VHH binders against q9y6x5. Designs and how they scored, part 424

Target 1, 379 residues: q9y6x5
Amino acid sequence: LPPKLLLVSFDGFRADYLKNYEFPHLQNFIKEGVLVEHVKNVFITKTFPNHYSIVTGLYEESHGIVANSMYDAVTKKHFSDSNDKDPFWWNEAVPIWVTNQLQENRSSAAAMWPGTDVPIHDTISSYFMNYNSSVSFEERLNNITMWLNNSNPPVTFATLYWEEPDASGHKYGPEDKENMSRVLKKIDDLIGDLVQRLKMLGLWENLNVIITSDHGMTQCSQDRLINLDSCIDHSYYTLIDLSPVAAILPKINRTEVYNKLKNCSPHMNVYLKEDIPNRFYYQHNDRIQPIILVADEGWTIVLNESSQKLGDHGYDNSLPSMHPFLAAHGPAFHKGYKHSTINIVDIYPMMCHILGLKPHPNNGTFGHTKCLLVDQWCI
Key: E = the ipSAE of ESMFold2; O = the ipSAE of OpenDDE; V2 = 0.75 times the mean of E and O plus 0.25 times the DockQ between their complexes.

## First folded at step 19 (VHH)

Design jb11 (framework vhh_7uia_1; at its last look DockQ between E and O 0.54; V2 from the best seeds 0.46)
Fold by OpenDDE, look of step 19:
Structure jb11 (fold): chain B 379 residues (1-379), chain A 123 residues (1-123)
Amino acid sequence: as target 1 above (379 residues)
Amino acid sequence: QLQLVETGGGLVKPGGSLRLSCVVSGFTFSSYYMAWVRQAPGKELEWVSTISGSGGYTYYERSVKGRFTISTDNAKNTLYLQMSSLKPEDTAVYYCARTQYRYSGEWTPFDPWGQGTQVTVSS
């Protein structure tokens, strides 16, 4: 029987939550499996880019999902969470569920993972749910596990996505211990439900399960705002994305726009596209705008409006507050093994290996995950 | 047919309390996030609170946090908003609606909408 893999994402699960809160179900999951304590995600530490990096092994500049909000100057198309169904945006890469789906005697399933309800390269998962945040985790879990258990051809790769603790992180801020404790308790209970469901169905021992996230969360404040309107007239540019990484499309001379913004705040770095730091791997894509603004951790870029967010993400991917974790369980993984850090793009070649898939060219390093796998030599 | 009917509004003094109800027909809460939104005279529609139909997650706008409580009775298919310590600035027409989470951190209500219920806070 072909190996099976379930990839689960809890959006905005900051890595250090594991140290600061109690997760009896998740800890039990880890105890019987493996943990990567910190996953270095891709530069704009946002939902769409990082989820697509997980399943493609590519940096943003390569897979083309460079932000949650994008603009293509040639086609004049816009991308957003409310407008994400055009394959145009996704077709610059091949996600693992497509690769898996195209194999004989295999199928893929998806419960609201970004991009899974879009035909990519004219291929869509045999089983999927259209994105609807209102759908309960239980319903998502029920569908995924049903497909894993009863499908023909068998579902060998499945994704499951949940919006917490991201939503709560935004509303309460990660430093709100009272509210975040409550939310994270619920998340742990959901993990308990997941494990229990798999056991009840007889899938637990044979299914590989990865639980991870796309990014963390940092505390924001009304005292840490960068008002662009104080620096430049709004008529001089189009805002493609706002905070904490703003994408600026100049309506006047780019240099003039840059000069007006470069000294706007000591808590914001302004880059021309060609000057974006190499370590971000965020340069070689036409969807990246001519100027980007990068706010310091905890600072919010605003227009002449106040933000109600007490937490946010999207900051420098080197910041620990932006890092998620990865836990895994199943026949492919060791038991009781902890690893310090991997890159988020490293997950793809690992998953390909587990599933016996030939990976597409990617930026991941399989060597970084070898110690997690029972069939590999760990040096 | 999907229908939402809000009730419970009225005139109340500052510091007073009201409980709004929203009876839903045509769908069940367990499959949706539900929200209260409000519109004051001359102001834009404002999000007030959201509750998950099955997960029990609750979210509140900053100005109502600690004063308002959103809840559901699944058996009655009814959404509630308990409002306490009411202020004049809470005066608005209150609507219940299904809502979706956006990655921006916002809640977006979607059709259908109820007729709303008027809440007036005045001395």
Scores: ipSAE 0.270, ipTM 0.676, lowest interface PAE 1.8, mean pLDDT 94
Fold by ESMFold2, look of step 19:
Structure jb11 (fold): chain B 379 residues (1-379), chain A 123 residues (1-123)
Amino acid sequence: as target 1 above (379 residues)
Amino acid sequence: QLQLVETGGGLVKPGGSLRLSCVVSGFTFSSYYMAWVRQAPGKELEWVSTISGSGGYTYYERSVKGRFTISTDNAKNTLYLQMSSLKPEDTAVYYCARTQYRYSGEWTPFDPWGQGTQVTVSS
């Protein structure tokens, strides 16, 4: 009876891949649904922050997942992709799966979306997989579809996360057409498999499906390195995060550390926390360090070592290379409609509307997504 | 007890072929990524290739792409590296190693490692 929604992320799927590569399965999905050509994500354009922004509708400063690496000086807690399970980090917001499964006669299911294996506000997804990147897409999809078909109370909100094309984007760079064509072809095949599985199980007609991503990818080069060790001794600071947005915790006077860094490279902006541009919405959280360094697009901050990455993300969220896309299909969505852009925080209130949930306070604007929905006037 | 045992190294002429094997025990092979890395005499370790435990994704260092093929046989817990068109600069000790991809876009450090197998390409 209640509407159902599957939210799918292919990590690091840059919006213009859709124009530069062939996606017969995804294009058929779009043809029978909707496309948002560019989703403006949140700064910093990293995986944990942006996945949490999608499901909370909040800027990073407001939901508290401000980077893939974080440090709290008072509690001495550290967050990383190998140490991400402490609810302390996640509890500054309420993600949609928590709100959903606390409704009467509803459950949530998750296949590896960041945070879904954490008990946020003492509530973990009703059905979930512990994160393991080696688990195949097929197994993730099999678990999700099993839960959507067989659970009591019924699963009404489900998530599915996949690591590509992020991994290949980092390894090859987005400009490697041969390798990226091969990788993106495999991803399109996975989308075809998803649609066919949903059809075979009788889910396709009554399930709303969103396919999106957290960020894009830009080309890097050994010719574009910023050697931090050339500008400042390690003993003057603790490094919380390195590239392309470095998070610097001074061990000496903050102004002295800032002065040593401010002219380090013309390809890097150095911000005291209070000077971070307002358009980033990245200032008002204790987890944001006193100094951040923001590399220009395609530049890599290093500690006197070479970089092994040929592609990266995390840069200024105004950069088109950092933007993902959103496609959707299902009873809630129009057929054959294209929309130019939304903000990534707008996805949350749209999902709440589709599911009949009252959204928590958030930074999204429901009006930005009205044109995607059959039950709304496009104004 | 974690064990990675490489075999198949040897002496080959330039342009020749060789297949390396790595037999794995002590962990679920398909739950990780597996890699080949090499070390030439007096040089730093160099990543060669990585494969997902599912077998769905492979990655190659640019100098070996098109010449080397990584593969797995999950039923035998065995990792392979098929090397062709070998060059003198491919001379190295070749190690198999375990890694994992993480949400952050970073790979875990290689752990555990095999003992290595010597590949020598000489005219």
Scores: ipSAE 0.587, ipTM 0.827, lowest interface PAE 1.8, mean pLDDT 93
ESMFold2 (binder alone), look of step 19: mean pLDDT 83; pTM 0.839
OpenDDE, second read of step 20: ipSAE 0.013; ipTM 0.326

Design jb12 (framework vhh_7uia_1; at its last look DockQ between E and O 0.01; V2 from the best seeds 0.00; counts 0 for: pae O 14.3 > 2, placed apart)
Fold by OpenDDE, second read of step 20:
Structure jb12 (fold): chain B 379 residues (1-379), chain A 123 residues (1-123)
Amino acid sequence: as target 1 above (379 residues)
Amino acid sequence: QLQLVETGGGLVKPGGSLRLSCVVSGFTFSSYHMAWVRQAPGKELEWVSTISGQGGYTYYERSVKGRFTISTDNAKNTLYLQMSSLKPEDTAVYYCARTQYKYSGEWTPFDPWGQGTQVTVSS
């Protein structure tokens, strides 16, 4: 029988939460499997882009999901969390569930993972849930495990997504120990439920499970605001995305707009598109706007309205506060092994290997994950 | 770009047979499960049959099981429904569509649909 893999994402699970809070269920999961302590994600460190990077192995400039909010100047189309169903936005890459779905005697399943309820390259998972944030984790878990257990042809790749601790991180800030402790305990309990259900169904020993996240969370404050209205008039540009990485579409000469913004704040870097640092791999896509603003860690770009968030993400992907973790369990993985760091794009070639899929061209390095796998040599 | 065209409907006597065809363009059967659905006058849309895209498994509504056979010809990009032992209650417009199994626990066809083909079973 072909190997099976379940990919689980808890949105906004900052890597160092594992060090600062207790996770008895997750720690047990790790004890019987592997842990990558830090995963360097892609720039910008937002939900849609990083989730798509996990399943494509590509930088954002390559897979085309370059933000949670996008604009295409040619087609005049907009992308957002409320408008994400147009295959136009997703078709610049082939996610792993499509590759898997197209294999003989295999199928894919998905519960709320970004992009999974959209036909990409005219392919969609055989089993999926339309995204609805009101659906409980339990319901998502029940469906995904049912499909893994009873589907024909068999589900060999499945995704499961949950919005916490991201939502709470935004609301409370990651430094709120009281509230975040409560939230993270709940997350650990959900992991316990996941493991319990897999054991009950007899899937635990044979199913490969990856638990990861797309990004971390940094503390924000009303004392750390960058007001663009103090630097430039609204009539001079269109705002495509705001904070902490703003995407600027000039309505006047680009140079003039740039000159008005370049000295707006000492806590914000302003880049022309062609001058975006190479390390971000965030330049070669038409969906990236002519000017981008990047706030320093913990700073918030605003207009005249004040921010309601006490935590945020999207910052420089080299910042530890932006990094998630990866844990895994199953026949493909070692037991009781910990690794320091990988790149988030490295997950894709690893998953392809586990599933016996030929990977599409990608930016990941399979060698970075060899130490996690029982069938590989670790150098 | 995506298109489905149903043909093969007609008037038949009870106990007769018909073979419906659905020619698709813009996609391949390996990417989707395919379904036949039907709608009788004054009645709700009813699922009839599904064929899986990858494994070739077939599923049938209880009332048509043993009488209807769903199949595909990938070379012709065509979906078929062989109907035998037809009954008056099989009278309906028949549609072909792509279908998915969703969290609702049901096979759910989705757009686009063809124009449909009329099947009438009458003595």
Scores: ipSAE 0.007, ipTM 0.302, lowest interface PAE 10.2, mean pLDDT 93
Fold by ESMFold2, look of step 19:
Structure jb12 (fold): chain B 379 residues (1-379), chain A 123 residues (1-123)
Amino acid sequence: as target 1 above (379 residues)
Amino acid sequence: QLQLVETGGGLVKPGGSLRLSCVVSGFTFSSYHMAWVRQAPGKELEWVSTISGQGGYTYYERSVKGRFTISTDNAKNTLYLQMSSLKPEDTAVYYCARTQYKYSGEWTPFDPWGQGTQVTVSS
């Protein structure tokens, strides 16, 4: 029997929510499987980049999805939420669903994971839903389970994406215990529904399930704004992305733009591309702009306006508030094992191992995840 | 042609209740998030509440949470706002509008909008 894997993301699920809120269904899932308490994600800690890092095992500079908003100066192409379907942006890497469905007698299914409705290397997920955030979790789950049970060739890799707690984290902030408790309770109920549905359909015993996220969330405030318009006139640059990592394309001499920005705020680091810290692995791609501005945790870069968000992410990936968790259950995984940390890029080679796929060259380290797996010696 | 038509506004006393309705045509209602926004005299537009078209997930501005309930009837392509414990500060024109949540964590601009319905809370 070919091994099967379902990869689930709850967007913006900060790792310490597990300690600070009650998750009876998720805790039962973890008790019979494995937990990684902190997953160190990739810089910048944004949705498109980190979801693609999970499925490629690559740093953002290597897979080419370097932000949620991008510009390519050679082709004059723009990437955004409303303009994310051009394969040009995605083709610098091969995501796991493409590798999987190119195997003999295998297919892949997707319910809204970023990129799964794009023909990457002329290959779109065998079964997929076009992205639409108003589609219920139940409908996404119904499609995924139908495809897992009823496809020829069989679906061996499937993905499921959900927008919470990211949406609520942005609107309320992670420190709003009343609203976040309500939201996280709903998410735990969805996890309960997922597990129950898999049991009722006879999938639970032989399906490997990973529940993870792309990033966390930090509290923002109207008292923590960096007004970019107060430091530099719009005519000197093109703004490619704003907050909390601004991407600045100079229209005048780059050094002049840098000098106007470098003392703009003590709560913001300003980097020339060549000076971006090596630990970010965020330099070697033309889509990374000549100057980036990195706000301190909880600070928001604005254009002389207030911010409506009370929570945000995208900050330095060393910050615990930016880290998600990973939980997993299934025949490939130990039961009742907890692990402190892995890198988000380590998930890809682990998934390739579980599925019996040859990984493409990547930045992950299989050895970091061996202790999670029953077929590996962890000593 | 997309059309949003609000009804149910009126004059009520403080502590009273109203139910606003928004009937939608020209697009698949359940494929979007729907919102209520309001504008008090001399004030800017203020977001009130949002609901997903299929999932029953709801979001509320702080001052209305616990007093207002957003809901949908997808068979009738109708959005509702049940308002209770109304205060003079709730006096505004209430608009329904369409939006969507995106991967980036941003909501699309509200488009289209209704023409609005007046709610007046006064002794």
Scores: ipSAE 0.700, ipTM 0.871, lowest interface PAE 1.3, mean pLDDT 93
ESMFold2 (binder alone), look of step 19: mean pLDDT 81; pTM 0.816
OpenDDE, look of step 19: ipSAE 0.000; ipTM 0.256

Design jb13 (framework vhh_7uia_1; at its last look DockQ between E and O 0.78; V2 from the best seeds 0.55)
Fold by ESMFold2, look of step 19:
Structure jb13 (fold): chain B 379 residues (1-379), chain A 123 residues (1-123)
Amino acid sequence: as target 1 above (379 residues)
Amino acid sequence: QLQLVETGGGLVKPGGSLRLSCVVSGFTFSSYHMAWVRQAPGKELEWVSTISGHGGYTYYERSVKGRFTISTDNAKNTLYLQMSSLKPEDTAVYYCARTQYKYSGEWTPFDPWGQGTQVTVSS
């Protein structure tokens, strides 16, 4: 009986939502499994980069998905929501579903995890859904469970992605108790439905399930805007990404652009690429632009306009507001164990261990997750 | 071929009710998120409400929450906005529009748009 793993992401699920809101279904899942209270994600704390870090165990500079908007100077290619499926962007790493399905008698399934509808190294997930945010959680779950039960060779690794609470967090902000309470209750109901469906189909006892997220959310405000147009003329640079980490490609002397920006706001740090703090692990990729601007928590970089977002993410990965959680249940995991923190890159080698896969070179540390696992000695 | 046709606007007294409809053709209605936006005379466009394509989530601008209800009838390819407790400030042209939520945390630009229907709230 080969081990099986379902990896679930609820996008933008901030770790402290667990203690500030009620989650009867998720808390029951945790009670019978494990919880990591805080997962330190990778900088920048955006969706595409962090989802790829989970499945590769790599920092963004190493896997090449360095932001939600990117530019490659050699090929002149742009990455965005309309051009996210070109394998060029994804091919600097090998995600776990590719490694998994290249093993004999194994396949992989995916319900909309970022990258799973892309043929990475000419290999696409064995079963997958093309991304469409209008597809219900129930339909995504039905496809995943059908593939887990009916595929030959068997599906041993599956992923499931859901857009909430990220969408609501952006619209309302994490401090909107009434709207976020309603949204988070709906998410808890979906977790209840997931567990119930797995039990009804006979999958629950032998399937390892990880429920996690890519990042948190912080409150934004019209009172906390940084106007780039007040500091520098558009003609001096190309804007690759805007907020909260702006990516600046100078059109004139780089030092001149830097000097125009460095005192633009006390709520923004301006880095030449070589001066980006080492703790970000965000320097050694050509897709990282020569100048980046990093807004302070809750501040929004704009081009002389208002912002419609009341919540955002992408900030410094040391901020607790940017951190998700991880919960897990299944035969590989202890029951009733709580762990304080891991790095998001540690999830990959743990998953490889559970599945019996040899990990590719990565930035994770298996020792950080050993205490979650029943087959490991933990002191 | 893409058409969004709004109806149900009109003149109403403060405190009154209207139901706007938007009939859609030329695309698979449930494969997208749908929204209502409005524009008062001399004002910029203002988002009013969005409903997810799967129908599970509704989003409201703060000033209309509790007074307006967005809904769909997939069998009729129709989007609705039930408006109650109308105020003079709700006077605007109301448009239905198509959008989507993306991995990046962004909504796609509203496209296509309807022609709009006038709502006038006056004593």
Scores: ipSAE 0.635, ipTM 0.844, lowest interface PAE 1.6, mean pLDDT 93
Fold by OpenDDE, look of step 19:
Structure jb13 (fold): chain B 379 residues (1-379), chain A 123 residues (1-123)
Amino acid sequence: as target 1 above (379 residues)
Amino acid sequence: QLQLVETGGGLVKPGGSLRLSCVVSGFTFSSYHMAWVRQAPGKELEWVSTISGHGGYTYYERSVKGRFTISTDNAKNTLYLQMSSLKPEDTAVYYCARTQYKYSGEWTPFDPWGQGTQVTVSS
């Protein structure tokens, strides 16, 4: 029987939540499996880019989902969470569920993982749910586990996505211990439900399960705002994305726009596209705008409006507050092993290995995850 | 047809309590997140609270946190907002609406909205 893998994402689960809160179910999951304490995600630490990096092993500049909001100057198309269904945006890469789906005697399933309800390379998962935040975790879990258990050809790869603790992190801020404790307790309970469901169905021992996230969360404040309107007239540019990484499309000379923005705030770095730091791997794509603004941690870029978010993400991917974790359990993984850090793009070649898939060219390093796997040497 | 009808508003003294109700028809709460929003005289529409249809998660505006409680009765297709320790600044027309969380971290309201119910907090 081909190996099976369930990839689960809890959006916005900051890595250090594991240290600061109690997770009896997740800790039990980890105890019987493996933990990577910190996962270094891709530069714009946002939902669409990072979820696609997980399943492609590519940096943003390569897979083409460079932000949650994008603009293509040639086609004049826009991408957003309300307009994400055009395969045009996704077809610059091949996600693992497509690769898996195209194999004989295999199928893929998805519950609201970004991009899974879009035909990519003319292929869509045999089983998927359209994104709807109102659908319960239980219903998502029931569908996924039903497909894993009863499908023909068998579902060998499945994804499951949940919006918390991201939504609450945004609303309350990660430093709100009262509210976040409540939310994270619920998340742990959901993990308990997941494990219980798998055990009840007899899937637990044979199914590989990865629990991870796309990014963390940092505390924001009304006292830490960068108002662009104070620096440049709004008529001089089009805003493609706002905070904490703003994408600027100049309507006048780019140099003039740059000069007006470069000294706007000591808490914001302004880059011409060609000057974006190499470590971000965020340059070689036409969907990246001519100028980007990168706010410091905890600072919010605004127009002449106040932000209601007390937490946000999208900041420098080197910041610990932006990092998620990865936990895994199943026959492919060791038991009781902890690892310090991997890159988020490293997950893809690992998953390919587990599933016996030939990976597409990617930026991941399989060597970084070898210590997690029972069939590999740990050096 | 989708319909939302708010009730329960009225005049109350500071420190008092009110319970707002929103009866919905044409859809069920299990399929949608629900929100309360309010608009005070001369002010912009303000988000107050959201309850998730999928798992009972609740979200509150900071100014109402600890004082307001959002809940649903699925059997009655009714959304509630229990308001306690009311303040003059809570004076507004209160509306119920459907909403959805998106990948961007934003909540998107759905049409239609109810007619609203007036809440007045005054000594």
Scores: ipSAE 0.306, ipTM 0.685, lowest interface PAE 1.7, mean pLDDT 94
ESMFold2 (binder alone), look of step 19: mean pLDDT 81; pTM 0.819
OpenDDE, second read of step 20: ipSAE 0.031; ipTM 0.506

